VHH binders against p53848r504to814. Designs and how they scored, part 27

Target 1, 311 residues: p53848r504to814
Amino acid sequence: TYIMAIFNATPDSFSDGGEHFADIESQLNDIIKLCKDALYLHESVIIDVGGCSTRPNSIQASEEEEIRRSIPLIKAIRESTELPQDKVILSIDTYRSNVAKEAIKVGVDIINDISGGLFDSNMFAVIAENPEICYILSHTRGDISTMNRLAHYENFALGDSIQQEFVHNTDIQQLDDLKDKTVLIRNVGQEIGERYIKAIDNGVKRWQILIDPGLGFAKTWKQNLQIIRHIPILKNYSFTMNSNNSQVYVNLRNMPVLLGPSRKKFIGHITKDVDAKQRDFATGAVVASCIGFGSDMVRVHDVKNCSKSIK
Short names: E, the ipSAE of ESMFold2; O, the ipSAE of OpenDDE; V2, 0.75 times the mean of E and O plus 0.25 times the DockQ between their complexes.

## First folded at step 11 (VHH; framework vhh_ozoralizumab_d1)

Design i6 (at its last look DockQ between E and O 0.25; V2 from the best seeds 0.00; counts 0 for: pae E 14.3 > 2, unsure alone 61.3 < 65)
Fold by OpenDDE, look of step 11:
Structure i6 (fold): chain B 311 residues (1-311), chain A 125 residues (1-125)
Amino acid sequence: as target 1 above (311 residues)
Amino acid sequence: EVQLVESGGGLVQPGGSLRLSCAASGFTFSDYDMYWVRQAPGKGLEWVSEIYPKGGSTKYPDSVKGRFTISRDNAKNTLYLQMNSLRPEDTAVYYCVKDLTYLTGKKVYTEFDPRGQGTLVTVSS
């Protein structure tokens, strides 16, 4: 299991080059600490740098601002002699293709896109042009401002176009109880599949892609828990559908899965912790569950404690 | 170099049986999912069967379920498709595919050239 440490790059407090450098240095020191904590128990660590908040209803920074916040820092991390570079994997949390391009230039390894390519039509092309880059294809609906209202999974995402669905090696029609209980994860799987198809059609390779069911994105707190429990189903999900009078077959089996439960509201609903910072202990427990249900990677804030949970 | 060579096709009457083979080379056969796909005259590509590497788990579309059986011999690097109760609509060129990424009626996506020359199966009275 891989651990992905969340690092939110804060705006620069100063406008001059020297002050900017000081900010980067401070951030780098924090990252060095994160790496140290992670590498105490893990062979490698992923640092996920975000220059723009992607939380539901968050104000979106401009592309220029996002670049300013993230790219110099990523460059600094990659060039740092204080880090064991062979053990540090760099990720950028961005849905913008231009930000992704700039990040790739300075040594990022992973593009973490919460939109699954929905927010920028050029993202897949950028990924396709860089076959060494991994792409996290996340599930969401709508946009940053509308997704919370789109947590309705009563109907199949792809509707009547779906011909057959398989969980593991069994047609879902033969699994009556499972069929009724797995509508959510199958819808998520279908929508991920749709984005997967678009990615592949644009030249992205299967081995580049990790999937994230998008905890906290267009999902209720109960749905998030259900998704965690149904990760084994997602990891063994395939389906056929009709498209333009032709057959389409998509198989998500054995694709790596990322879960990011850290400090999410659904944890707060359970523990009655209003403050996200108070959710770290419970996050540890959820992380353990994520691993238990087959998550290949977990995205967390509290690297130190979550590392213990993983082990 | 990855190679897939299909064989076993031919002319058969409705209700008849055929067994197709696919000889694989150039990769660790036992590590990969294997597939059969087919293309009927004037129609698009269709997924026909899937088999997992070691566990022997198999999947079929409704169109062939109960009639076709995919199997593999990892020691021989060979994939098989036993086709029983053949129908005229089963007439197609059948292809062996390694580790299918994505299939449409127009194209099979894999990490390499997805298929060999194929083997023609004709079901006719």
Scores: ipSAE 0.755, ipTM 0.894, lowest interface PAE 0.6, mean pLDDT 92
Fold by ESMFold2, look of step 11:
Structure i6 (fold): chain B 311 residues (1-311), chain A 125 residues (1-125)
Amino acid sequence: as target 1 above (311 residues)
Amino acid sequence: EVQLVESGGGLVQPGGSLRLSCAASGFTFSDYDMYWVRQAPGKGLEWVSEIYPKGGSTKYPDSVKGRFTISRDNAKNTLYLQMNSLRPEDTAVYYCVKDLTYLTGKKVYTEFDPRGQGTLVTVSS
């Protein structure tokens, strides 16, 4: 399992240690510390840099400000002689194709897009033009301002266009109990699959894509728990759908999966934690569960303490 | 390097049979799901069959179910597709496919695309 360490390059975030207006040098030193702590326990580390909050209903930084916050930092990380560059993988948390393009120019490895291309129609083109770039395709519905109103998964959004569904190579119609209990994760899988096919149609290659069911994006706290529990279903899910008068097979089996449970508000609901840092311990227990259910990558705030929980 | 080499295609009359083979090397064949896909002239890739690593579970779309049978010989690193009751609409280039998901160097890779040259099956009177 790979560990992805969150680093928010924003002045109004408490998720990485409270309000901070430090210059690039200070941020780089914090990242060097994070990397050294992670590499003590792991063969490699992924650093996920974010210059714009993606919390539901959050105020969005302008594209210009997001670039100013994130791109110089990524460049500084790549140019650092204090980091083993063969063991440090850089990700940028952005839904904006122009930000992704600038990050690629300065050496980012991964574009982490919580919208799965929904927020910027040029994102897939940018990824397709850069075949060495990994793209995390995340599930959400609507946009930042509307997504939490769209957590109703009783009906399948793709409806009649879905022809057959399979879990572990078995037609779901032969599994009555599983069919009724997995409506949520199959709905998420179908919507991810639709975005996946659109990415492929725009020239993105399967080898570039990791999937993320999007904990906390258009999901209630109970739904987040079900998704974590049902990761084995998602990792063994495939289906056929009608697309442009043709039947297309969408296979999510063995796709790498990212889960990001760290410091999400649903953990505070379960544990009654008041403060973001106190939620770090509870996050460790949830991360261990994510790994136990088969997550290939986990996104965390406190790498040192979460890594110990993982072991 | 992963290599997949398809063979066994040819010209066959409607109602006839062919057996396709795929020789695999460069990976531990018995650990992976394997697939057949096909591409008719001017069309996109169509999934044709899937088999689990140990060979116990197989899947087919309705268009070929009951006519095609996927199998594997893990000792010989070979994947097979037995095609019976062939129809003109089965005319296509057939490819075997392996999924591979891993991080290498600084990159994350997944692979589902055909890697071999494919083998042409033509069903015609």
Scores: ipSAE 0.000, ipTM 0.304, lowest interface PAE 14.3, mean pLDDT 79
ESMFold2 (binder alone), look of step 11: mean pLDDT 77; pTM 0.793

## First folded at step 12 (VHH; framework vhh_ozoralizumab_d1)

Design j1 (at its last look DockQ between E and O 0.02; V2 from the best seeds 0.00; counts 0 for: pae E 15.8 > 2, placed apart)
Fold by ESMFold2, look of step 12:
Formats: structure tokens, sequence, C-alpha cells
Structure j1 (fold): chain B 311 residues (1-311), chain A 125 residues (1-125)
């Protein structure tokens, strides 16, 4: 299982950001420490750099400001002789295709796009032109300002092959009940699959794509728990759809899955009734649960403490 | 070995009705979603209906919704399609299908994997 460490190139989700920047040298030193701590426990580390807040309802930095915050830092990380470059994987958290282009020029490995191509119609073309780049296709609905109003999921799905995982011991009523209780994860899978086909139609290769169901994006905290529990269903989701006057089969099997359970609001709801020491333990238990249900990569704020809890 | 045998097709006038049947064997019928698909002359496959294992939920495209009814009898391992208010554009070979085809490592254009020869429905005066 890979660990993706969050590094916020903006001050934080509640600060002004525009007039308060850490210098590149200070940020690089923080990243070097983070990498060394992670590499003590792991063979590789993924660093996810974000220059624009993606929290719901946040004020978005301009494209120029996002580039200014993130691209020089990525370049500095790649130029550092204090890091084992073969063990450090760089991701940029951006939904803007021009930011992705600039990050690719300076040596990023992964484009982490919370919008799954929804916010920038040129993103898939950028990924397709760069076959060595890994792309995280995430699920959300609407945009940053509207997504939390779009957490209602319809009671339907076009296709679902989940029955093969339960054929031998499941009675008929249990299968129907399972389908009814999995409406959320199947809708998420269908919407991911629709965006996946758009990526493929634009020349992105399946092996470039990693799936993220988008915990906290167009989802309530209770829905986040349902998604974590139902990761095996997502990893087996399939359906058919019409595209360009042809029927297209979508199958999410064997696609790597990323989960980011460390969202502050989500953790706050889960840990509301626990003290600080128990909160750290509960956070680690959530991460371990993500791995136990089949997540291939977890995105976390506290790599050292989360690594201890899952070892 | 999975076997699906369609029957009940024929010639019918516009506005008429037909009931199709599909006899299933070689698998635990009651554990699977079942589908009807059709292929009009010279055209590709079109999804027509889906039914849950218990028969408790059914799905239809807008082109047939309200006119077609899928049902199943799990004790007899049989799938049905009741087709009412038939139109000339419903003329096709109808197939019953168990589940979707899986492909590891590559997504391709989808086609249901029909196991039987289908049953021809012709809607004409």
Amino acid sequence: as target 1 above (311 residues)
Amino acid sequence: EVQLVESGGGLVQPGGSLRLSCAASGFTFSSYDMYWVRQAPGKGLEWVSEIYPSGGSTKYPDSVKGRFTISRDNAKNTLYLQMNSLRPEDTAVYYCVKDLTYLTGKTVYTEFDPRGQGTLVTVSS
C-alpha cells in the first residue's frame, strides 16, 4: 500500500494565503524532513503538493498564483541533492490543465485532479500527451462552491456485476438488499466510469489512471463511511453506456484506488466524543480500515503516526 | 456450461403484444441480474431491460419504458419479457443475457455475450 503525504503550499484552509507565503527554502526543508521520516519506514514516499485550496466553499487562488506557489517548489524538490530522487514520487493537487502542464515540465510524476476532468476540459489532452504521467481521476459533483449541495444520489444504476463476488452463499433477498444498500457507491462508480470513458476517448491510457471516490467531495460524513466500507464494490463495478452511437463497456476492476480519509471535517465528526490521545488513535484506525477494505493508496496529513498505527 | 434459450418471438401487428421466454441452465439463475438485449437488422446491440435477482427491481431505457415488462420465475429458472404496444422499430432478434463480459487490462466497446440464438420479433402489417 502506498502512502501519499499532503503538503500544503498555501498557509492552510483558513488563512488568507495571498500575502503570507513561506519561502521555498523553508518549504523544501520541511519536505526533506517529511521524506526522511517516511523513508525510514517505507521504500518510497509520494508527496502531494497543493497550491490552491480544494476544500468545499474555499476561495480559489488564481491560476497564476497557484503556479507561483507550487511550480518553483516542485522544481526545488527535484533539484535537491538531499533527497533520494528514485524514492520520492511527486504529485500535484490541481484541477487546472495549465498548472498540470507546468508541473510536468519541472518533473512531477502524478496529476491529482479532484474534479476528474470536470473543472477543465483540456486536462485529459494534457495527460494523454504525456504517457509517463499518472492521473488520479477523482469523483465530485458541480464545482467547489456547489458540491456540498449535490450529495443526493439517485436510486438507480445502469449496470452492476457485483453478484459474481457473492454467488455461492448469498440468498436472493440478501442480494437485493445488498443492491439497495449500495446505491451510493454504485452511483459514484458509474460517474467515475463515465469520466473514465471520456479520458479514454481523449487518448489517456487505462494504465495511467488511478481512481479516487473523493471522500468529502459532494458527500456527507456518513456517506464517507459508506464509501470506505464499500470499496470492494467499487473495485468490481461495471456497466454499459452509449457513446458516439456505440455501446461501451466500463469495468473498474484492477484499477488502483486512492482514499483520502484525513479531511478535517470528516475526522472531526468521527472523533467528536474522544479526547486528543484517543483522536490520534481513531484517525489511525480509519486509515487502517481504508487499507483493510482494499485501498491501494492512502492520502494522509500525519505520515509518521499513521504509519505506526498500521504497522 | 451456461445455456440460455430464448423463445416466444413471431410476427405481430403494430400495437400488438408478445411474451418472450428464456430458459436458463448451467448456473445459479436466482443469484444473477438478468438482461434482455435486442439487435435490429443491420444494427448493433441495444439494451432493453434489467431485473434484480429477486425480481424486486427492474430497469428500462426510455424507448421501451411503460410498454415492456421484464419478470422472472426463479423456481423455473425462466426469464420473461412482456412486450405491449409494439412498434415497427421494435423489430429485432431478442437475446437474454447473464451479466456483463469482463476484460482485464483493456476497456473495449461493449457487446453482451449472447449464449442462445435469440428469438426474432417482427412488427409489421
Scores: ipSAE 0.000, ipTM 0.208, lowest interface PAE 15.8, mean pLDDT 75
Fold by OpenDDE, look of step 12:
Structure j1 (fold): chain B 311 residues (1-311), chain A 125 residues (1-125)
Amino acid sequence: as target 1 above (311 residues)
Amino acid sequence: EVQLVESGGGLVQPGGSLRLSCAASGFTFSSYDMYWVRQAPGKGLEWVSEIYPSGGSTKYPDSVKGRFTISRDNAKNTLYLQMNSLRPEDTAVYYCVKDLTYLTGKTVYTEFDPRGQGTLVTVSS
């Protein structure tokens, strides 16, 4: 299991209220500490740098501001002699292709895109042009301002766009029994699959792609829990769809899965913790659950404690 | 500022052909998927065609497949839609679109923005 440490290089963050917003040197020191904490228990650590808040209904920083916040820091991290570079994987949290390009130039390894390519049509091209870069394809609906209203997932009829669906390592009877209970994860899988196919058609390679079901994005708190529990289904999900007058087989089987439950509202809803920082303990428990259900990577704020949960 | 300017619409008889054009500016045209959508009188927006940045991949709904062809000239920042075998039901305002957003569920919905002013295509005897 990989641990992805969240580092918000913004005044407005999801949960820490800009705690990490500072000059490059100060930020780098914080990152060094994060790495040290992670590498105490892990062989490697992923640092996910975000220069723009992507929480639902958040005001989006300009592209220029995002670049200003993130790129110099990423460069500083990659050039730091105080970090074991071979053990530090760099990620940028961005849905903007130009930001991705700039990040790649300075040594980022992963593009973490919450939009699955929806917010910038050039993203897949950028990823395709850089075969060594990993791309996290996340599930969402709508945009930053509309996604919260798009959490309705309905059952679908086979025979239209989707002709067949499969859950590997699951018998037909079991699938049938779970059909009504798994509507959400199957929809998420299908929508991820659609983006996946688009990525592939644009030259992205399968080995570049990780998937994120997008906890907190176009999902209710109950739905987030359901998604976590149904990760085994997602990791074994395949379907056929009609595309361009041909039948396309989409296979998500054994694709790496990232979950980012850290300090999310759905945890607060359960624990009645209004302050995101108070959700760290519960986050640890949820992280353990995520791993138990087969998550390959977990994105967290509290690296130190979550590392313990992972082990 | 993103600008999309459609042209080429007009009145045509059933079975006729039209070629629409869209002049794009204000963004790196060659880097983006482009779309044609249409809105018939009293109906919502309907996706008509998609073309990827390189132009190598195209997609169509069944309603226009085999009749419509989307293409692009990235050097000219221009998108095209060749419409053949036109039918009365093809009557609509046609828009050039960037940044198509899909909303899926039991029924797939699409949101289109930005788009140009559109060009009217009328298929009538």
Scores: ipSAE 0.000, ipTM 0.272, lowest interface PAE 11.0, mean pLDDT 87
ESMFold2 (binder alone), look of step 12: mean pLDDT 79; pTM 0.791

Design j2 (at its last look DockQ between E and O 0.41; V2 from the best seeds 0.00; counts 0 for: pae E 11.6 > 2, unsure alone 63.1 < 65)
Fold by OpenDDE, look of step 12:
Structure j2 (fold): chain B 311 residues (1-311), chain A 125 residues (1-125)
Amino acid sequence: as target 1 above (311 residues)
Amino acid sequence: EVQLVESGGGLVQPGGSLRLSCAASGFTFSSYDMYWVRQAPGKGLEWVSEIYPSGGSTKYPDSVKGRFTISRDNAKNTLYLQMNSLRPEDTAVYYCVKDLTYLTGKKIYVEFDPRGQGTLVTVSS
């Protein structure tokens, strides 16, 4: 299991009122500490740098501001002699293709896109042009302001766009019995698959892609829990769809899965913790569950404690 | 080196049957999903069947469901495709495949690796 450490290079993420916003050295020191904590128990660590908040209903920083916040830091991380570079994987949390381009130039390894390519039509082209880059394809609906209203998932009729669906190592009768209970994860799988096809159509390679079902994005708190429990289904999900007068087989089987439950609202809902920082303990438990259900990678704030949960 | 060698193709009348075989080597056969794909004249590659490593789960498109049966013998590193009730539209070169990938250009088609030479199946009266 890979651990992805969240590092927000935004004013909102700083408890000290943004004192560290312009201090690359201070940020780098924090990252060094994160890396040390992670590498104490793990062989490698992913550092996911974000220059723009992507929380639902958040105010979006400009592209220029996002670049200013994230790119110099990423460069500093990659050039740091205080980090074991061979053990540090760099990721940028961005849905903007230009930000992705700039990050790639300074040595990022992963593009973490919460939109699955929906928010920037040029993202897939950027990824396609850089075959060594990993792309996290996340599930969402709508945009930052509308996604939370789009959490309605219904049974779909086979025959229009989707002709068949398959789950590995699942008895047909069992699937039938669970049909209504698995509507959410199957819809998520299909929509991920649709974005997957779009990525491939734009030249992205399958080996570049890992998937994120998008906890907290267009999902209720109950739905997030369901998704976690149904990761085994997602990891074994395939379907056929009509595309360009041909039947296309989409196979999500054995694709790496990332889950990011860290400090999410659905945890707060359960524990009645209003403050996100108070959700670290419960996050640890959820992380353990994510791994238990087959997550290949977990994205967290509290690297130190979550590392213990993973082990 | 990974090798896949298909055999069993030939000329058959509509309604007839054929059994294709694929001999696999150069990899741990029992650990991989295996596929049959086909390419009809003038058409792109089409997925025909899938079988999981244990052999307990199989998948088919509607076009061949009920007529074709995929199976495997892991001890012999061999993949099979039993084709019954053959139709003219089943005429194609059939390939045994590991690692199926969706690919696009102007047209949607399937890529696969590794791939054998294929075996020709001709269904004609």
Scores: ipSAE 0.023, ipTM 0.516, lowest interface PAE 3.4, mean pLDDT 88
Fold by ESMFold2, look of step 12:
Structure j2 (fold): chain B 311 residues (1-311), chain A 125 residues (1-125)
Amino acid sequence: as target 1 above (311 residues)
Amino acid sequence: EVQLVESGGGLVQPGGSLRLSCAASGFTFSSYDMYWVRQAPGKGLEWVSEIYPSGGSTKYPDSVKGRFTISRDNAKNTLYLQMNSLRPEDTAVYYCVKDLTYLTGKKIYVEFDPRGQGTLVTVSS
């Protein structure tokens, strides 16, 4: 299982009155420390840099601001002699294709797109032009301002283009899905699969793609728990769909899966009756559960305290 | 070079049966999902069946479920499709396919799973 450490690139020029360049040196020092902590227990670490908030209802930085916040930092990380570059994998958290292009120029390895190409139709073309780049295709609904209102998965019906679904997991055959407990993950699987086919149509290769069901994006905290328990279903989900009078088979089996269980709001709901010291332990237990259900990568805020649960 | 050779097609009346075979070579057959797909006259490709590398899991669309059975013999590198209760709408050229990612009649993802020549199945009264 890989650990992906979250780093928000927030320039001092907005909060503390500092210059953008001074903020970058402080950010680089923080990243060096974060990497040392992670590499104490792991052979490699993935750093996920974000220059634009993707929290529901957050104010979105302009594309120019996102580039100014994130690209110089990625370049500084890649150029640092203080980091073992063969052990540090860089990811950029962006839904904008032009930001992805700039990040690729400065040596990013992964494009982490919470929208699965939904927010920028040019994203798939950028990924296809760069076959060495890994792309995280994540699930959400609507946009940043509307997604909170779209977390209704109670009714399952195959989408208009989808003809038939399948679950390719003998481990799941023992689950009682007649209770409709799997409606959420099957809706997510369909929507991921539809974006996946659009990526393939644009030349993205299957081996470039990791899928992410998008914990906290158009989902309640209770729905996050259901998704975590049903990762084996997602990892074995497939369906047929109709496209221009032709049948297309979408197979998510053997696709690597990323989970981001350490979101502050989600963890807060799970641990609201737990004191601060025990909260770190509870967070680690949630991360360990993600690994136990088959997550191939976990995205976390607190690498030091979560590393014991991962190992 | 990956080779897939389909056989066993023919002319059959509605309600009849046929068994298709696919001889595989040029790859480690037992490590891959295998598929049957078909192409009816004037139509795109249609997925017909999938089987897990071990043979322990099989899947079918509703159009053929209960009538068709996919199987494999990993020792002989051979994939099979038993087709029963055949209908005129089953008339098509049938292909076996290795490790299919994306398949349409207009767009085929073929980078690692070449399609063989197929075997024609004709169901007519």
Scores: ipSAE 0.000, ipTM 0.412, lowest interface PAE 11.6, mean pLDDT 76
ESMFold2 (binder alone), look of step 12: mean pLDDT 78; pTM 0.794

Design j3 (at its last look DockQ between E and O 0.02; V2 from the best seeds 0.00; counts 0 for: pae O 9.1 > 2, unsure alone 62.8 < 65, placed apart)
Fold by OpenDDE, look of step 12:
Structure j3 (fold): chain B 311 residues (1-311), chain A 125 residues (1-125)
Amino acid sequence: as target 1 above (311 residues)
Amino acid sequence: EVQLVESGGGLVQPGGSLRLSCAASGFTFSSYDMYWVRQAPGKGLEWVSEIYPSGGSTKYPDSVKGRFTISRDNAKNTLYLQMNSLRPEDTAVYYCVKDLTYLTGKKVYPEFDPRGQGTLVTVSS
């Protein structure tokens, strides 16, 4: 299991209260500490740098501002002699292709896109042009301002857009019996698949892609819990669909899955904690669950404690 | 605020041609795939065409392939649909959209952003 440490290089971080917003040197020192905490228990650590808040209904920083916040820091991290570079994987949290390009130039390894390419269609081209880069394809609907209103997932009839669906190591009858209970994860899988196909069509390679079901993006708090429980289905999900009058086969089987439950509202709903920072303990428990259900990577704020949960 | 304003619709005889335009604002137009969709009377939304940001790649359903051509001018933030050899079954309100995710399954969320008021195309003798 990989641990992805969240580092928000923004003044209005919704989860950490802007604690990491500072000059580059101060930020770098914080990153060094995060890495030390992670590498105490892990062989490697992913640092996910974000220069723009992507929380639902958040005001989006300009592209220029996002670049200013994130790129110099990423460069500083990659050039730091105080970090074991071979153990530090760099990620940028961005849905903007130009930001991704700039990040790649300074040594980022992963593009973490919450939009799955929806917010910038040039993203796939950028990823395709850089076959060594990993791309996290996240599930969402709508945009930052509308996604929360798009959390309705309905059952579908086979034979229309979706011809067949499969869950590896699960018999068809069992899937059928669970059809109503798995509507959400199957929809998420299908929509991820649609984005996947588009990525592939644009030259992205399968080996570049990780999937994120997008906890907190176009999902209710109950739905987030359901998604976590149904990760085994997602990890084994395949289907045939009609796309642009062509039948395509989509296989999500054995694709790495990232979950980012850290301090999210759905945890607050359960624990009645309004303050995100008070959700760290519960986050640890949820992280353990995520791993138990087969998550390959977990994105967290509290690296120190979540590392313990992972082990 | 995202705005999409469609124009160019009207009454045309079968076999005729129309050119639709969509003026886009409130977002980085050049960064988005753009689409034309249409809604015929009593029917759901139908995808009509797709164009990638650079304009180099286009896609069409079989129903309009060879007859319709989607194009874009990123400098003008404008999307176009050239419709030739129009048929009665092409009668619909045509919408410019930047995101098809507002169409989930068989449900359409018309209250959401990604399309304008549309432009009516009527093909009739």
Scores: ipSAE 0.007, ipTM 0.364, lowest interface PAE 9.1, mean pLDDT 87
Fold by ESMFold2, look of step 12:
Structure j3 (fold): chain B 311 residues (1-311), chain A 125 residues (1-125)
Amino acid sequence: as target 1 above (311 residues)
Amino acid sequence: EVQLVESGGGLVQPGGSLRLSCAASGFTFSSYDMYWVRQAPGKGLEWVSEIYPSGGSTKYPDSVKGRFTISRDNAKNTLYLQMNSLRPEDTAVYYCVKDLTYLTGKKVYPEFDPRGQGTLVTVSS
């Protein structure tokens, strides 16, 4: 399992009269320590740099500010002689294609897009032009200001276009109790599959894609728990649909999966009646559960303590 | 170079049976999911069956479920489709297809990529 460590870039700028390089140096030092801590326990580490909040209802930094916060930092990390560059994988957390372009120029490895291409129609073209880049295709609905009002998932088959669904080699139509228990993860899988088709149609290759069911994006905390428990279903889900005068077979079997269980609102609900020390332990247990159900990558805030839970 | 050679098609009456074969070469056959797809006159390509590398898992659309059986012999690099209870709507050119996905070894939209000439199956009285 890979560990992806969250790093939120500090919201200062060069235009504040002279602390720009000190801020980069401080951020780089924090990243070097983070990497050393992670690499003590893991063969490699992924650093996910974000210059714009993607939390539901957050105020969005401008594209120019996002670039100013994130691109110089990525460049500095890649130019550092204090990091084993072959063991440090860089990701940028952005839904903006122009930010992705700039990050690719300075050596990012992964574009982590919470919108799955929904927020920027040019994103897939950028990824397709760069076949060495990994793209995290995440599930959400609506936009950042509306997504948490869109957490209703249908109890019957999605859309008129879906003809047949499978979980593993089992035709799901023959397992009624499975249908009722899996409505959420199947809706998520079908919507990911539709975004996946659009990515492929735009030239993105399947080997570039890692999927993320989007814990906390258009989902309640109870739905997050269902998704975590049903990761094996998502990893073994396939379906047929009608698309553009053809029947298409979409197979998600064994696609690499990212989970980000460290969303503050979700953890708050799980731990609301537990003191601070027990809350840290409970957070680690949730991360371990993600791994146990088959997550290939976990995105966390506390890499040192979560690494102990990943063993 | 990947080569897939289909055979075993022909003219058959409704209710009849045929067994299609696909000889594979140019890749490690046992490592890949394999598919049968078909193209009926005037229509696009349709998925007909999938089989996992080990042969232990098979999938079918409702249109052929219970009538068609996909199988493979990894020692002979050969894929098969047993077609029973054939109907006029099964008339099509049938192709075997290797999964084109590099990382996971799985075929994913947008398109199946038939490599051979296919084998024609005609179901008519």
Scores: ipSAE 0.042, ipTM 0.538, lowest interface PAE 7.2, mean pLDDT 79
ESMFold2 (binder alone), look of step 12: mean pLDDT 78; pTM 0.793

